# Miniprotein binders against Catabolic L-serine/threonine dehydratase (CHA1): the designs that were tried, part 4

Target 1, 359 residues: Catabolic L-serine/threonine dehydratase (CHA1), of Saccharomyces cerevisiae (p25379)
Amino acid sequence: SIVYNKTPLLRQFFPGKASAQFFLKYECLQPSGSFKSRGIGNLIMKSAIRIQKDGKRSPQVFASSGGNAGFAAATACQRLSLPCTVVVPTATKKRMVDKIRNTGAQVIVSGAYWKEADTFLKTNVMNKIDSQVIEPIYVHPFDNPDIWEGHSSMIDEIVQDLKSQHISVNKVKGIVCSVGGGGLYNGIIQGLERYGLADRIPIVGVETNGCHVFNTSLKIGQPVQFKKITSIATSLGTAVISNQTFEYARKYNTRSVVIEDKDVIETCLKYTHQFNMVIEPACGAALHLGYNTKILENALGSKLAADDIVIIIACGGSSNTIKDLEEALDSMRKKDTPVIEVADNFIFPEKNIVNLKSA

## First folded at step 19 (miniprotein)

Design H1 (from C2 with E60R)
Fold by OpenDDE base, look of step 20:
Structure H1 (fold): chain B 359 residues (1-359), chain A 89 residues (1-89)
Amino acid sequence: as target 1 above (359 residues)
Amino acid sequence: SDPEVQKRIDEFRKRLEEVWKKAQELFDKGNTEEALEILFDLYLEIMKFWEETGDLRFLRIAFEVLERILKLEEEAREKVLEEWEKREE
């Protein structure tokens, strides 16, 4: 593809006694350093092609994320020579601001968190464009069908790589991925549906404690919204999952695991030291199951055989340094932070809050 | 309309058809990446003229190139699926 790379599917050996064959899909090798190059790249390309049909307006790309989504949008626009504006929250690290800016994207710093940055993007940036001359391409971080379609290409590559390696798909006993807003997960499901595998290969969605909206939604039996995100995994820190994510999870009996921030950071550091690749907490959450096979087996409801295959999506990310991870871990060791009980941190979306698409 | 700009647009239209034919030939031979690369190189060349002139006619031709890129990517995916289906049967 023009906007994303084919990534390797490589066997990974985790420390200890091998209980299964782990394969990692290395989405850190994407142009933006994460899987978001697939979905966001696809969204931008398809949107550009749609704009061509009218031929009266020039495209401009707009995103509201200081993380992997904003950087993916900016990177895709750099590759496609399209103008891009990214609104980033004030809490966005200078390193990330600079990374986004270095793509040639315009970076505006506004809002305390993603929702405020997104509001500013819509109300103060996009609303000020000359709509007769410019057609805006809004890039949501996860909730768009074109994004899911773009992410589904990961499964096309996995199927091809398994075939080329003469590996039977029947040996694949699960796919592990991180769940934030559900965009990656939805793409994986759609990819599996294309090959008739969605009923055959269970997904284990991994979240961090404090942003485990998916897990909570599954337990309650309806989509929930968190009032506050408390996890360090800010890239997973969505207040909501897509409706499609909940529907797919129920349809395919997707498994859900929640890992503590501390354990995720420890896994990130362990992996970084072992493989010389810095990973974000979101990626670390998925990789944690490779280091802790018992958690995976419990989620799957069965023990893995030595010849069973589990695919872990190493979703990538660019937001963290080793120093950031170390400082995070040190901060967690000092805070005897009581486990805040889940009950007070979520709200049930009113039936009418489907309107997040219309605003 | 600047006659020189129109001439350049007409040249790019001609080149698009030539490059597309070559891309299809490469794709049919299994050289998908090379097919995409030659199209993308043409895209980038056209986009430079858009950036320099602001003329939407360049942008339109560039996005026609993108549409053809997307088509080849979709056809490549379909081939993977067809090959998969033939093994599961």
Scores: ipSAE 0.829, ipTM 0.934, lowest interface PAE 0.6, mean pLDDT 90
Fold by ESMFold2, look of step 20:
Structure H1 (fold): chain B 359 residues (1-359), chain A 89 residues (1-89)
Amino acid sequence: as target 1 above (359 residues)
Amino acid sequence: SDPEVQKRIDEFRKRLEEVWKKAQELFDKGNTEEALEILFDLYLEIMKFWEETGDLRFLRIAFEVLERILKLEEEAREKVLEEWEKREE
């Protein structure tokens, strides 16, 4: 694609006694450094084409994420030569603000949290454009079918690579992915459905404690909204999952694993030491299961044979440096892991929240 | 609508037909990356004229090129699925 790369599927040997063969899908090689290039690039391309059929207005792209989604929007717009404005919360690290600005996108810093930044974008930026001349393209971080469709392209690539490596898909006993708002997960399910594999290959969705919206929603039996996000995995730190994510997980009996921030940070640093590749906590959460096969086997409900294959989506991302992770780990060694009271930490999302995210 | 702008629009439409034919030939030979690149080069050239003139007719042609790029990308993925389905027979 002109907005995303085909990425490698490569065998990863984890240290210690292996109980299965792990293959990583290297989404860190995307133009924006994460899988977000696939879905957000697809959304922008398809939206631009739909606007062209109108013939009366030109597109401008708007995003409200200071993380991987906003950077992916800016990166895609740089490649397509489209105007892009990103509103980011005040807590957004200067490093990320600079990366987004360096694409040529306009960056506005406003709002204490994502919701406030998103409201500012819609109310103070998008509503102020001349709608007779400009058609806005709103980029939600995860909750849009064009985003899911774009992410699903990684399954076409996986199927092709398994064939070229002479690997039977019947050997694939699981796919591990991290879950934030569910866009990546939805894309994987849609890709598997195209190949008749969604019933055959279980997915293990991984979250960190403090932003485990997917796990909580499954346990309760309906989508929830967290009041407070306390995990260091900011890329997973959305208060809601898409309704489609919940429905897919019920339909396909998707497995859910929650890992502590300390353990994820340790995995990120260990992976960097062993393989010279910096990863963020969202990616490290998925990779943790490669280092800890017992957790994976418990989630799958079966032991893995030595020739069984598990695919881990190495989602990429730019949210943290090694120094950030080292400082966080040092801080955690000096105090206990926080306890989250589940009953006090969530509400049920309002009925119209999907319209705001899809507008 | 400047008559010289209209002439340039007509020229881009002729070039689109030529580039599209060449891209399809490359695609049919398995040279998908090259097919997409010549279309993308044309897309960016037309977008430059859109940005310089503000004339929506350039933007329309550029996005027609973009639609053809997406079409070839989708066809490449469909070929993977077709090969998969043959093996499942």
Scores: ipSAE 0.822, ipTM 0.934, lowest interface PAE 0.9, mean pLDDT 89

Design H4 (from G1 with A80V)
Fold by OpenDDE base, fold request of step 22:
Parts: structure tokens; sequence; C-alpha cells
Structure H4 (fold): chain B 359 residues (1-359), chain A 87 residues (1-87)
């Protein structure tokens, strides 16, 4: 593809007794450093083509988020020579602002969190364009079918790589991915459906405690929205999941695991030290199951054999450094974070509620 | 329209068909990446003229190339699926 890279599927040896064969899909090798290059790149391309058919306006891409979504939009636009404007929250680290700006994208800093930045994008940026001259392409961070289609290409590659490595798909006992808004998950499901594998290969969706909207939605039996996100995993910090995510999870009996922020950060640091690759908390959440096979087996409801294969989506990310991880861990050791009781921290989303994603 | 701009548009329209034919030939030989690269190079060349002129006709031609890129990517996916079904 022109907007994303084929990524390797490589065996990872975790420390300890091998309870299964783990394979990692290295989405950190994408142009934007995350899987977001697939879906957001596809959305921008498909949107550009649609604009061409309708005629007489110049495209401009608009994104919100100072995280992987905004950077993926900016990176895709750089590659496609399209004008891009990204609104980022005020809390966005200078390093991320600079990364987005260095793509040639216009960066506007506004709003305390993603929803405010997204509102500003829509009301103060997109509404001020000359609609006779400019056709806006709005890039949602996860809730768009073109995004899911783009992410599904990961499964095409996995199937091809399993074939080339002479690995039987029957040995694949699960796919582990992080769940934020559900865009990655939806793409994986759609990819598995294409190959008739969605009923055969269970997904284990991993979230961090304090942004575990997917887990909570499954437990309640309907989609929920968190009032407050308390997790440090900002890339997972969506207040909502897509409706499609909930529907797929019910259809295919997808498993859900919630990991504590501390354990995720410890895993991130451990992985970084062992493999010299800095990973985001979202990626660390998925990789945590490689280090903690019992959690995975409990989620799957079965023990893994040594010749069984589990694929972990190393989703990548560009938002953190090793220092950021160390500082996060140190801050967590010092703060008795009051456990916010989950019971009062969710609402039922109205059909028209804009999907909240953390910056 | 500036006759020079129109000439350039007509040249690009011809090049789109020529490069598309070559891309299909490469794709049929299994050289998918090379097929995508030559199309993308043409896309970028056309986009430069859009950036310089603001003429939406260049943008339209560029997006036609982009549509052809997506078509080849879809066909490549279909081949992977067909090979999977034969197992």
Amino acid sequence: as target 1 above (359 residues)
Amino acid sequence: SDPEVQKRIDEFRKRVEEVWKKAQELFDKGNTEEALEILFDLYLEIMKFWEETGDLRFLRIAFEVLERILKLEEEAREKVLEEWEKR
C-alpha cells in the first residue's frame, strides 16, 4: 500500500517456560508508528476519491487528537500531498505537537481534552472554511467503516505470512489486541470474516483499568460511555466504543481483559529493556498477555499447548518515551489514586453522542 | 484556460493510461509493489502541478490515479483470499 507498510509477523520469545508460540504483528513499523496508518490512510484515500467524483472543490483533511490518530492523519496527508489541519488538546506534549507539525500539517492547539478539541475543529475550524472552494475530509480516530476496512489489511498480511511460514491456521488459538474505540478490533474482525476465521479465532481485547469501556459494555450487555477516563493509557482512553465493536463482540464471543495501569507500565518497561523497543501503554496492554499467559488462558477458557500460536498485535504508537513511562510509574507509586467506583462512572450513550477519545 | 495548462492536462491524461497499462503488466507478473510505485510517482507528479496552479483538473487526474492504486490493492487482496480458499 502507498499509505501503510506491510509489517512483519515474527515469533517473540517471552521470558520463562514457553506455554505457547507468540507471534507479534509489528505495527510500530507503520509510517505513523502505529496501525492507525492503515485505517486513517484508507479513509483519506477513499474520501479523496469520492471528492473527485463529486467535482469542484479542493480537499482539506481535518483531524482532532494529539495522539496516534492525529499523527496518522498528518502522516498520510504528507504522503498524499494533501493539506491537513490537526486540532490538538492543550495537554498534548510538545514532542507530539512538533511531530504532527513536522509532517507539514497545520496544528492548532485548543481544548482541554479530545472532545473539546474535536468541538473546536468542527465549530471554529471546519465551519469557517469556504465550503464553495474547500471540501472537508473529517478524520474520526476510530469510528468509520473505511478505517475498519483499512485496519483489516492486517489480517490479509497475517494470513499470507502464516502461509509463507508454513503455519497451519488451526494452530492459531487467539489474537490479542488492545481496545480503545474499537477501530483496530473491528478491522481484525472484518479481516477474519473475509477468511471465514471470525468464529474460529477468538479475539482477546485488552484494556486498562479506568478506560475499560469495552469490558464494561460487555458486562452490562449494552454500550456505555465513561464520564471520566482515569487510565494513563491515553491512546486507549476513549470514553466510548463504536457500536460495531459491541455488535461484533457479541456475535463472535470476543474475550475481554482489563489490566491495571501499573502492570501495563511495568510490562512496557520490561519489554523495552528486553527488546530495546519503546512501546506505548496500549501496546503494552496487549503484550502483557505474552508475559502473563495465565491471564490469556483464563480469557480463552483453555490452556495453551506449546505448539499453539497466539498472535499479539503490537499496535505501536508515537506518544511516549522511556522517560515518560518511568515518570508514569513513579507517579503511580506516589499517588494513592482513589479507586473511582465504576458504578457511577458510566452513562448510556445517546445515538448522537460524538465518540470521545482521549488525546 | 491557459493553452499551456491544457496541454499539460492532456499530457497527464495520456501518461495515466500508459502508466496504468505498465502497472497492470507488472501486477500480472506479481510485481505488485513496483506497480503501485509507478502509479504513486505519477500521482505525486500530478499533485505538484495542482499545488503550483490550484487547477482542480490536475487534482481530478491525480485522484483517478489514486483510484487505480486502490483497485490494484483490492485485486491483490482478492488473490490472497483465493489462495487461502484453495488450501
Scores: ipSAE 0.843, ipTM 0.945, lowest interface PAE 0.6, mean pLDDT 91
Fold by ESMFold2, fold request of step 22:
Structure H4 (fold): chain B 359 residues (1-359), chain A 87 residues (1-87)
Amino acid sequence: as target 1 above (359 residues)
Amino acid sequence: SDPEVQKRIDEFRKRVEEVWKKAQELFDKGNTEEALEILFDLYLEIMKFWEETGDLRFLRIAFEVLERILKLEEEAREKVLEEWEKR
């Protein structure tokens, strides 16, 4: 694609006892450094094409994420020569603000957290454009069918790569991915459905404790919204999942695993030391199951044979430095873990909020 | 309105068809990357005229090229599915 790369599917050898064969899908090689290039690039391309057919207005792209989604929107717009404005929360690291600005996108810093940045974008930026001349393209971080469609392209690539490596799909016993708002997961399911594999290859969705909205929603039996996000995994730090994510997980009996921040950060640092790649906690959560196959086997409900294959989506992301991770780990070793009861940390969100924003 | 702008639009419309035929030939031979590259180069060239003139006719032609790019990308992925289904 002109807006995203085909990424390699490569065997990963984890140190220690013999385990199943792990293959990584290297989404860190995307133009924006994460899988977000796929879905957000697809959304922007398809939206631009629809605007050409439906009216006499020019597109402008608007995003409200100071993380991987905002950077992916800016990167795609740089490639396509489209105007892009990104509103980011005040806590957004300078390194990420600079990366977004360096694409040529306009960056506005406003709001203490994502929802406030998103409200500012809609009320103070998008609502003030001349709608007779400009048609806005709003980039939600995860909850849009064009985003899921774009993410699903990684399954076409995986199928092609398994064939070229002479690997029978029957040996694939699971796919591991981290779950934030569920966009990546939705894309994987849609790709698997296209190949008749969604009923055959189980997905293990991984979260960190403190932002485990997917896990809690499955346990409660309906989507929930967290009041506080206390995990260091900011790329997973959404208060909600898409309704589609919940429905897919129920339909396909998707497995849910929750890992402690301390363990994920240790895995990130270990992986960097062993393989010379810096990864963020969202990616490290998924990789943790490669280092800890007992957790994976428990989630799958079966033991893995040495020749079984498990695919881990190395989702990428570039918001963290190794120092950021070391500081977070040191902080956790010096401080008692906060106590927040699950029953006190969620509400049931209004069902129509995310859908109205997708217009 | 401007005869020089109309001349450029007519020239681009002809070039889109010429480049599209060449891209389809490259695609049919398996040269998907080159097919997409010549289409995308044309897309960016037309976008430059849109940016300089503000004339929406250039933007429409550019997005017609973008639609053809997406069509080839989708066709390439469909070939993977077709090969899978033969198994």
Scores: ipSAE 0.824, ipTM 0.941, lowest interface PAE 0.9, mean pLDDT 89
Fold by OpenDDE base, fold request of step 22:
Structure H4 (fold): chain B 359 residues (1-359), chain A 87 residues (1-87)
Amino acid sequence: as target 1 above (359 residues)
Amino acid sequence: SDPEVQKRIDEFRKRVEEVWKKAQELFDKGNTEEALEILFDLYLEIMKFWEETGDLRFLRIAFEVLERILKLEEEAREKVLEEWEKR
């Protein structure tokens, strides 16, 4: 593809007693350093093609994330020679601001968190453009069908790589991925549906405690929105999941695991030291199940054989350094993070039909 | 319209069809990545003229090339699926 890379599917040996054959999908090798290059790149490309039909206005891409989504949008626009504006929260690290700016994107700093930055983008940036001259392309971080389609290409590659390595897909007993807003998960499901595998290969969705919206939605039996995110794993810090994520999870009986922030950060550091790859908490949450096979087997409801295959999506990410992970771990050792009771921390989202106005 | 700009637009329209024909021939031989590369190089060349002139006609032609890239990527995926279904 022109906006994302084919990534390798490689066997990984975790320390300890081998319980299964683990394979990693290395999405850290994407142009933006994460899987978001697939979905966000696809959204931008398809939106640009749609705008061509009208031929009266110049495209401009808009995003509201200082994390992997904003950097994926900026990176895709750099590759496609398109103008990009990213609104980033005030809490966005200077390193990430600089990475986004170095793509040639305009960076605006506004809002304390993603929702405020997104509100500012819509009300103060996009609403002030000359609509006679500019056609806006809004990039949501996860809740768009073109994003899910773009992420589904990961399964096309996995199927090809299993074939080329002479591995039977029947040996694949699970796929492990992190769940934030559910965009990655939706892409995996759509890819598996394409090959008739969605009923055969269970997914284990992993979240961190304090942003476990997916787990809570499954337990309650309807989508919920968290009032407050308490997890330090900002890469998973989504207050909502897509409606499609909940529907797929019910249809395919997707498993849900919640890991403590401390355990995820310890896994991130352990993996970084062992494999010399700095990983974000979202990636660490998925990889945690490679180090802790009992948690995985419990989620699957069965023991793994030595010849069984589990695929872990190493979703990547560019927001954290080793120092950031060490500082996070030190902060957790010093302060008991107040546990907010889940019962008081959620609301039912209004079914706002996000009018996917195709620009 | 500036006659020089119009000449360049006409040249690019001709090149789009020539490069597309070559990309299809490469794709049919199994050289998908090379087919995508020659189309994307043409896209980037056209986009430079859009950046320099602001003329939306260049942008329109560039996005026609982008649509052809997407088509080949979709056809490549369909081939993978067809090979899977035959197993």
Scores: ipSAE 0.843, ipTM 0.945, lowest interface PAE 0.6, mean pLDDT 91
Fold by OpenDDE base, fold request of step 22:
Formats: C-alpha cells, sequence, structure tokens
Structure H4 (fold): chain B 359 residues (1-359), chain A 87 residues (1-87)
C-alpha cells in the first residue's frame, strides 16, 4: 500500500517455559509507528476519492488526537501531499506535538483531553473553513468503517504470511490485541470474516484498568461510557467503544482481559530492554499475555499446546520514551491511585453520538 | 484558462493512461509493488502542480490516479482471498 507498510509476522520467544508459539505482527514498522497508518490512511484515501467525484473543493484533513491517530493522519497527509490540521490536547507531550508538526501538519494546542480537543476542532477550526473552497475530511481516531477496513489488511497479510511459512491456520488458537475504541479489533474481525475465520480464531481484547470500557460493556451487556479515564495508558484511554465493537464481541464471543497499569508498564520496560524496541502501554497490554501465558489460557478457557500458535498484534505507538515509562512506573509506586468503583464511573452513551456522522 | 496549464492537464491525462497500462501489465506479472509505485510517483507529480497552482483540475487527475491505486490494492487483496479459498 502507499499509505501503510506490509509488516512482518515473526515468531517471538518470550522468557520462561514455552507454552505456545507466539507470533508478533509488528505494526511499529508502519509509517506512523502504529497500526493507525492502515485505517486512517485508508480513510483519507477513500475520502479523497469521494471528493474527486464531486471535483469542486480542495481537501483538508482534520484530526483531534495528540496520540497515534493524530500522528497517523499527519503522516498519511505528508505521504499523500494533503493539507492536514491536528488539534492536540494541552496534555500532549512536546515531543508528540513536534513529531506531528514535523510532518508539515498544522498543529493547534487546545482542550484538556481528546473530547475537548475534538470539540474545538469541530467548533473553532472546521466551522471556520470556507466550505465553498475546502472540503473537510474528518478523521475519527477509531469509529469509522473505512478505518476498520484499513485495519483489516493486517489479516490479509497474516493469512498470506502463514501460507508462505507453511503454517496451518488451524494451529492459530487466538489473536491478542489491545482495545481502546475498538477500531483495531473491528478491523481484525472484518479481516477474519473475509476468510471465514471469525468463528474459528478467538480474539482476546486487552485493556488497562481504569479505561476498560470494553470489559465493562461486556459485563453489563451493553455499551457504556466512562466518566473518567484513570489509566496511564492514554492511548487506550477512550471513554467509549464503537457500537460495532460490542456487536462483534457478542457475535464472536470475544474474550476480555484487564491488566493493571503497573503490570503493563513493567512489561513495556521488560520488552524494551529485551528486544531494544520502545513500546507504548497499548502495545505492552497485548504483549503482556505473551509474558503471562496463564492469563491468556484463562481468557481462552483452555491450555495451549506447544505447537499451538497465538498471534499478538504489536500495535506500535510513538508517544513514549524509556524515560516516560520509568517515570510512569515511579509515579505509580508513589500514588495510591484511588480505585474508582466502576459502578460510579460509567454512563450509557446517548444514541445521538452515532448520528453526528450523518450531519 | 492559461493555455500552458491546459497543455499540462492534457499531458497528464495521457500519462495517466500510459502509466495505468504499464501498472496493469506489472500487476498481471505479480509486480504489485512496482505497479503501485509508478502510479504513486505520477500522483505525487500531479499533486505538486496542484500545490503550485491551486488548480483543481490537477487535483482531480491526481485523485483519479489514487482511485486506480486503490483498485489495484483491492485486486491484490482479492487474489489473496482467491488463493485462500482454493486451499
Amino acid sequence: as target 1 above (359 residues)
Amino acid sequence: SDPEVQKRIDEFRKRVEEVWKKAQELFDKGNTEEALEILFDLYLEIMKFWEETGDLRFLRIAFEVLERILKLEEEAREKVLEEWEKR
């Protein structure tokens, strides 16, 4: 693809007794350093093509994330020579701001968190464009079918790589991915559906405690929205999952695991030291199951054989240094993080949040 | 309209068809990446003229090339699926 790379599917040996064969999909090798290059790149391309059909306005891409989504949008726009504006929250690290800006994107700093940045983008940036001259392409971080379709290309590659390596798909006993808003997960499901594998290969969705909206939604039996995100895994820190994520999880009996922030950061540091690749907490959450196979087996409801294959989506990310991970770990040791009871920390999302795409 | 700009538009329209034909030939030979690369290079060349002129005609041609790129990517995916179904 022109906006994303084919990434390798490689066997990785985790320390300890081998309980299964782990294969990693290295999405850190994407142009933006994360899987977001696939879905967001696809969204931008398809949107550009739609604009071509109308042929009356110049495209401009707009995103509201200071994380992997904003950087993926900016990187895709750099690749496609498209103008891009990214609104980033005030909490966005200078390094990430600079990284987004260095793509040639316009960066505006506004809002305390993603929702405020997104509100500012819509109300103060996009509403002020000359709509006669500019056609806006809004980039949601995860909740768009074109994003899911773009992410599904990972499964096309996985199927091809398994075939080329003479590996039977019947040996694949699970796929592990992190769940934030569910965009990655939806893409994996759609890719598996294309090959008739969605009923055959269970997914284990991994979240961090304090942003485990997927886990909570499954337990309650309906999608929920968190009032506050308390996890340090800010890249997973969406207050909501897509409706499609909940529907797929119910349909395919997707498994859910919640890991403590501390354990995820320890895994990030451990992996970084062992493999010389700095990983984000979102990626660390998925990789944690490679280090802790018992958690994976419990989620799957069965023990893995030595010849069983588990694929871990190493989703990548660009937001963290080793120092950031160390500082995060040190902060967790010092702060009794108040355990917010889940019961007090969720609401039911208003149905109208979905309809803002139709206006 | 500037006659020189119109000439460039007409030249790019011809080049789109020529490069598309070559890309299809490469794709049929299994050289998908090379097929995508030559189309993308043409896309970037056209986009440069859009950036320089602001003329939407260049942008329209560039996005037509982008549509052709997407088509080849979809066809490449379908080949993977067909090979999978034959197993």
Scores: ipSAE 0.846, ipTM 0.946, lowest interface PAE 0.6, mean pLDDT 91

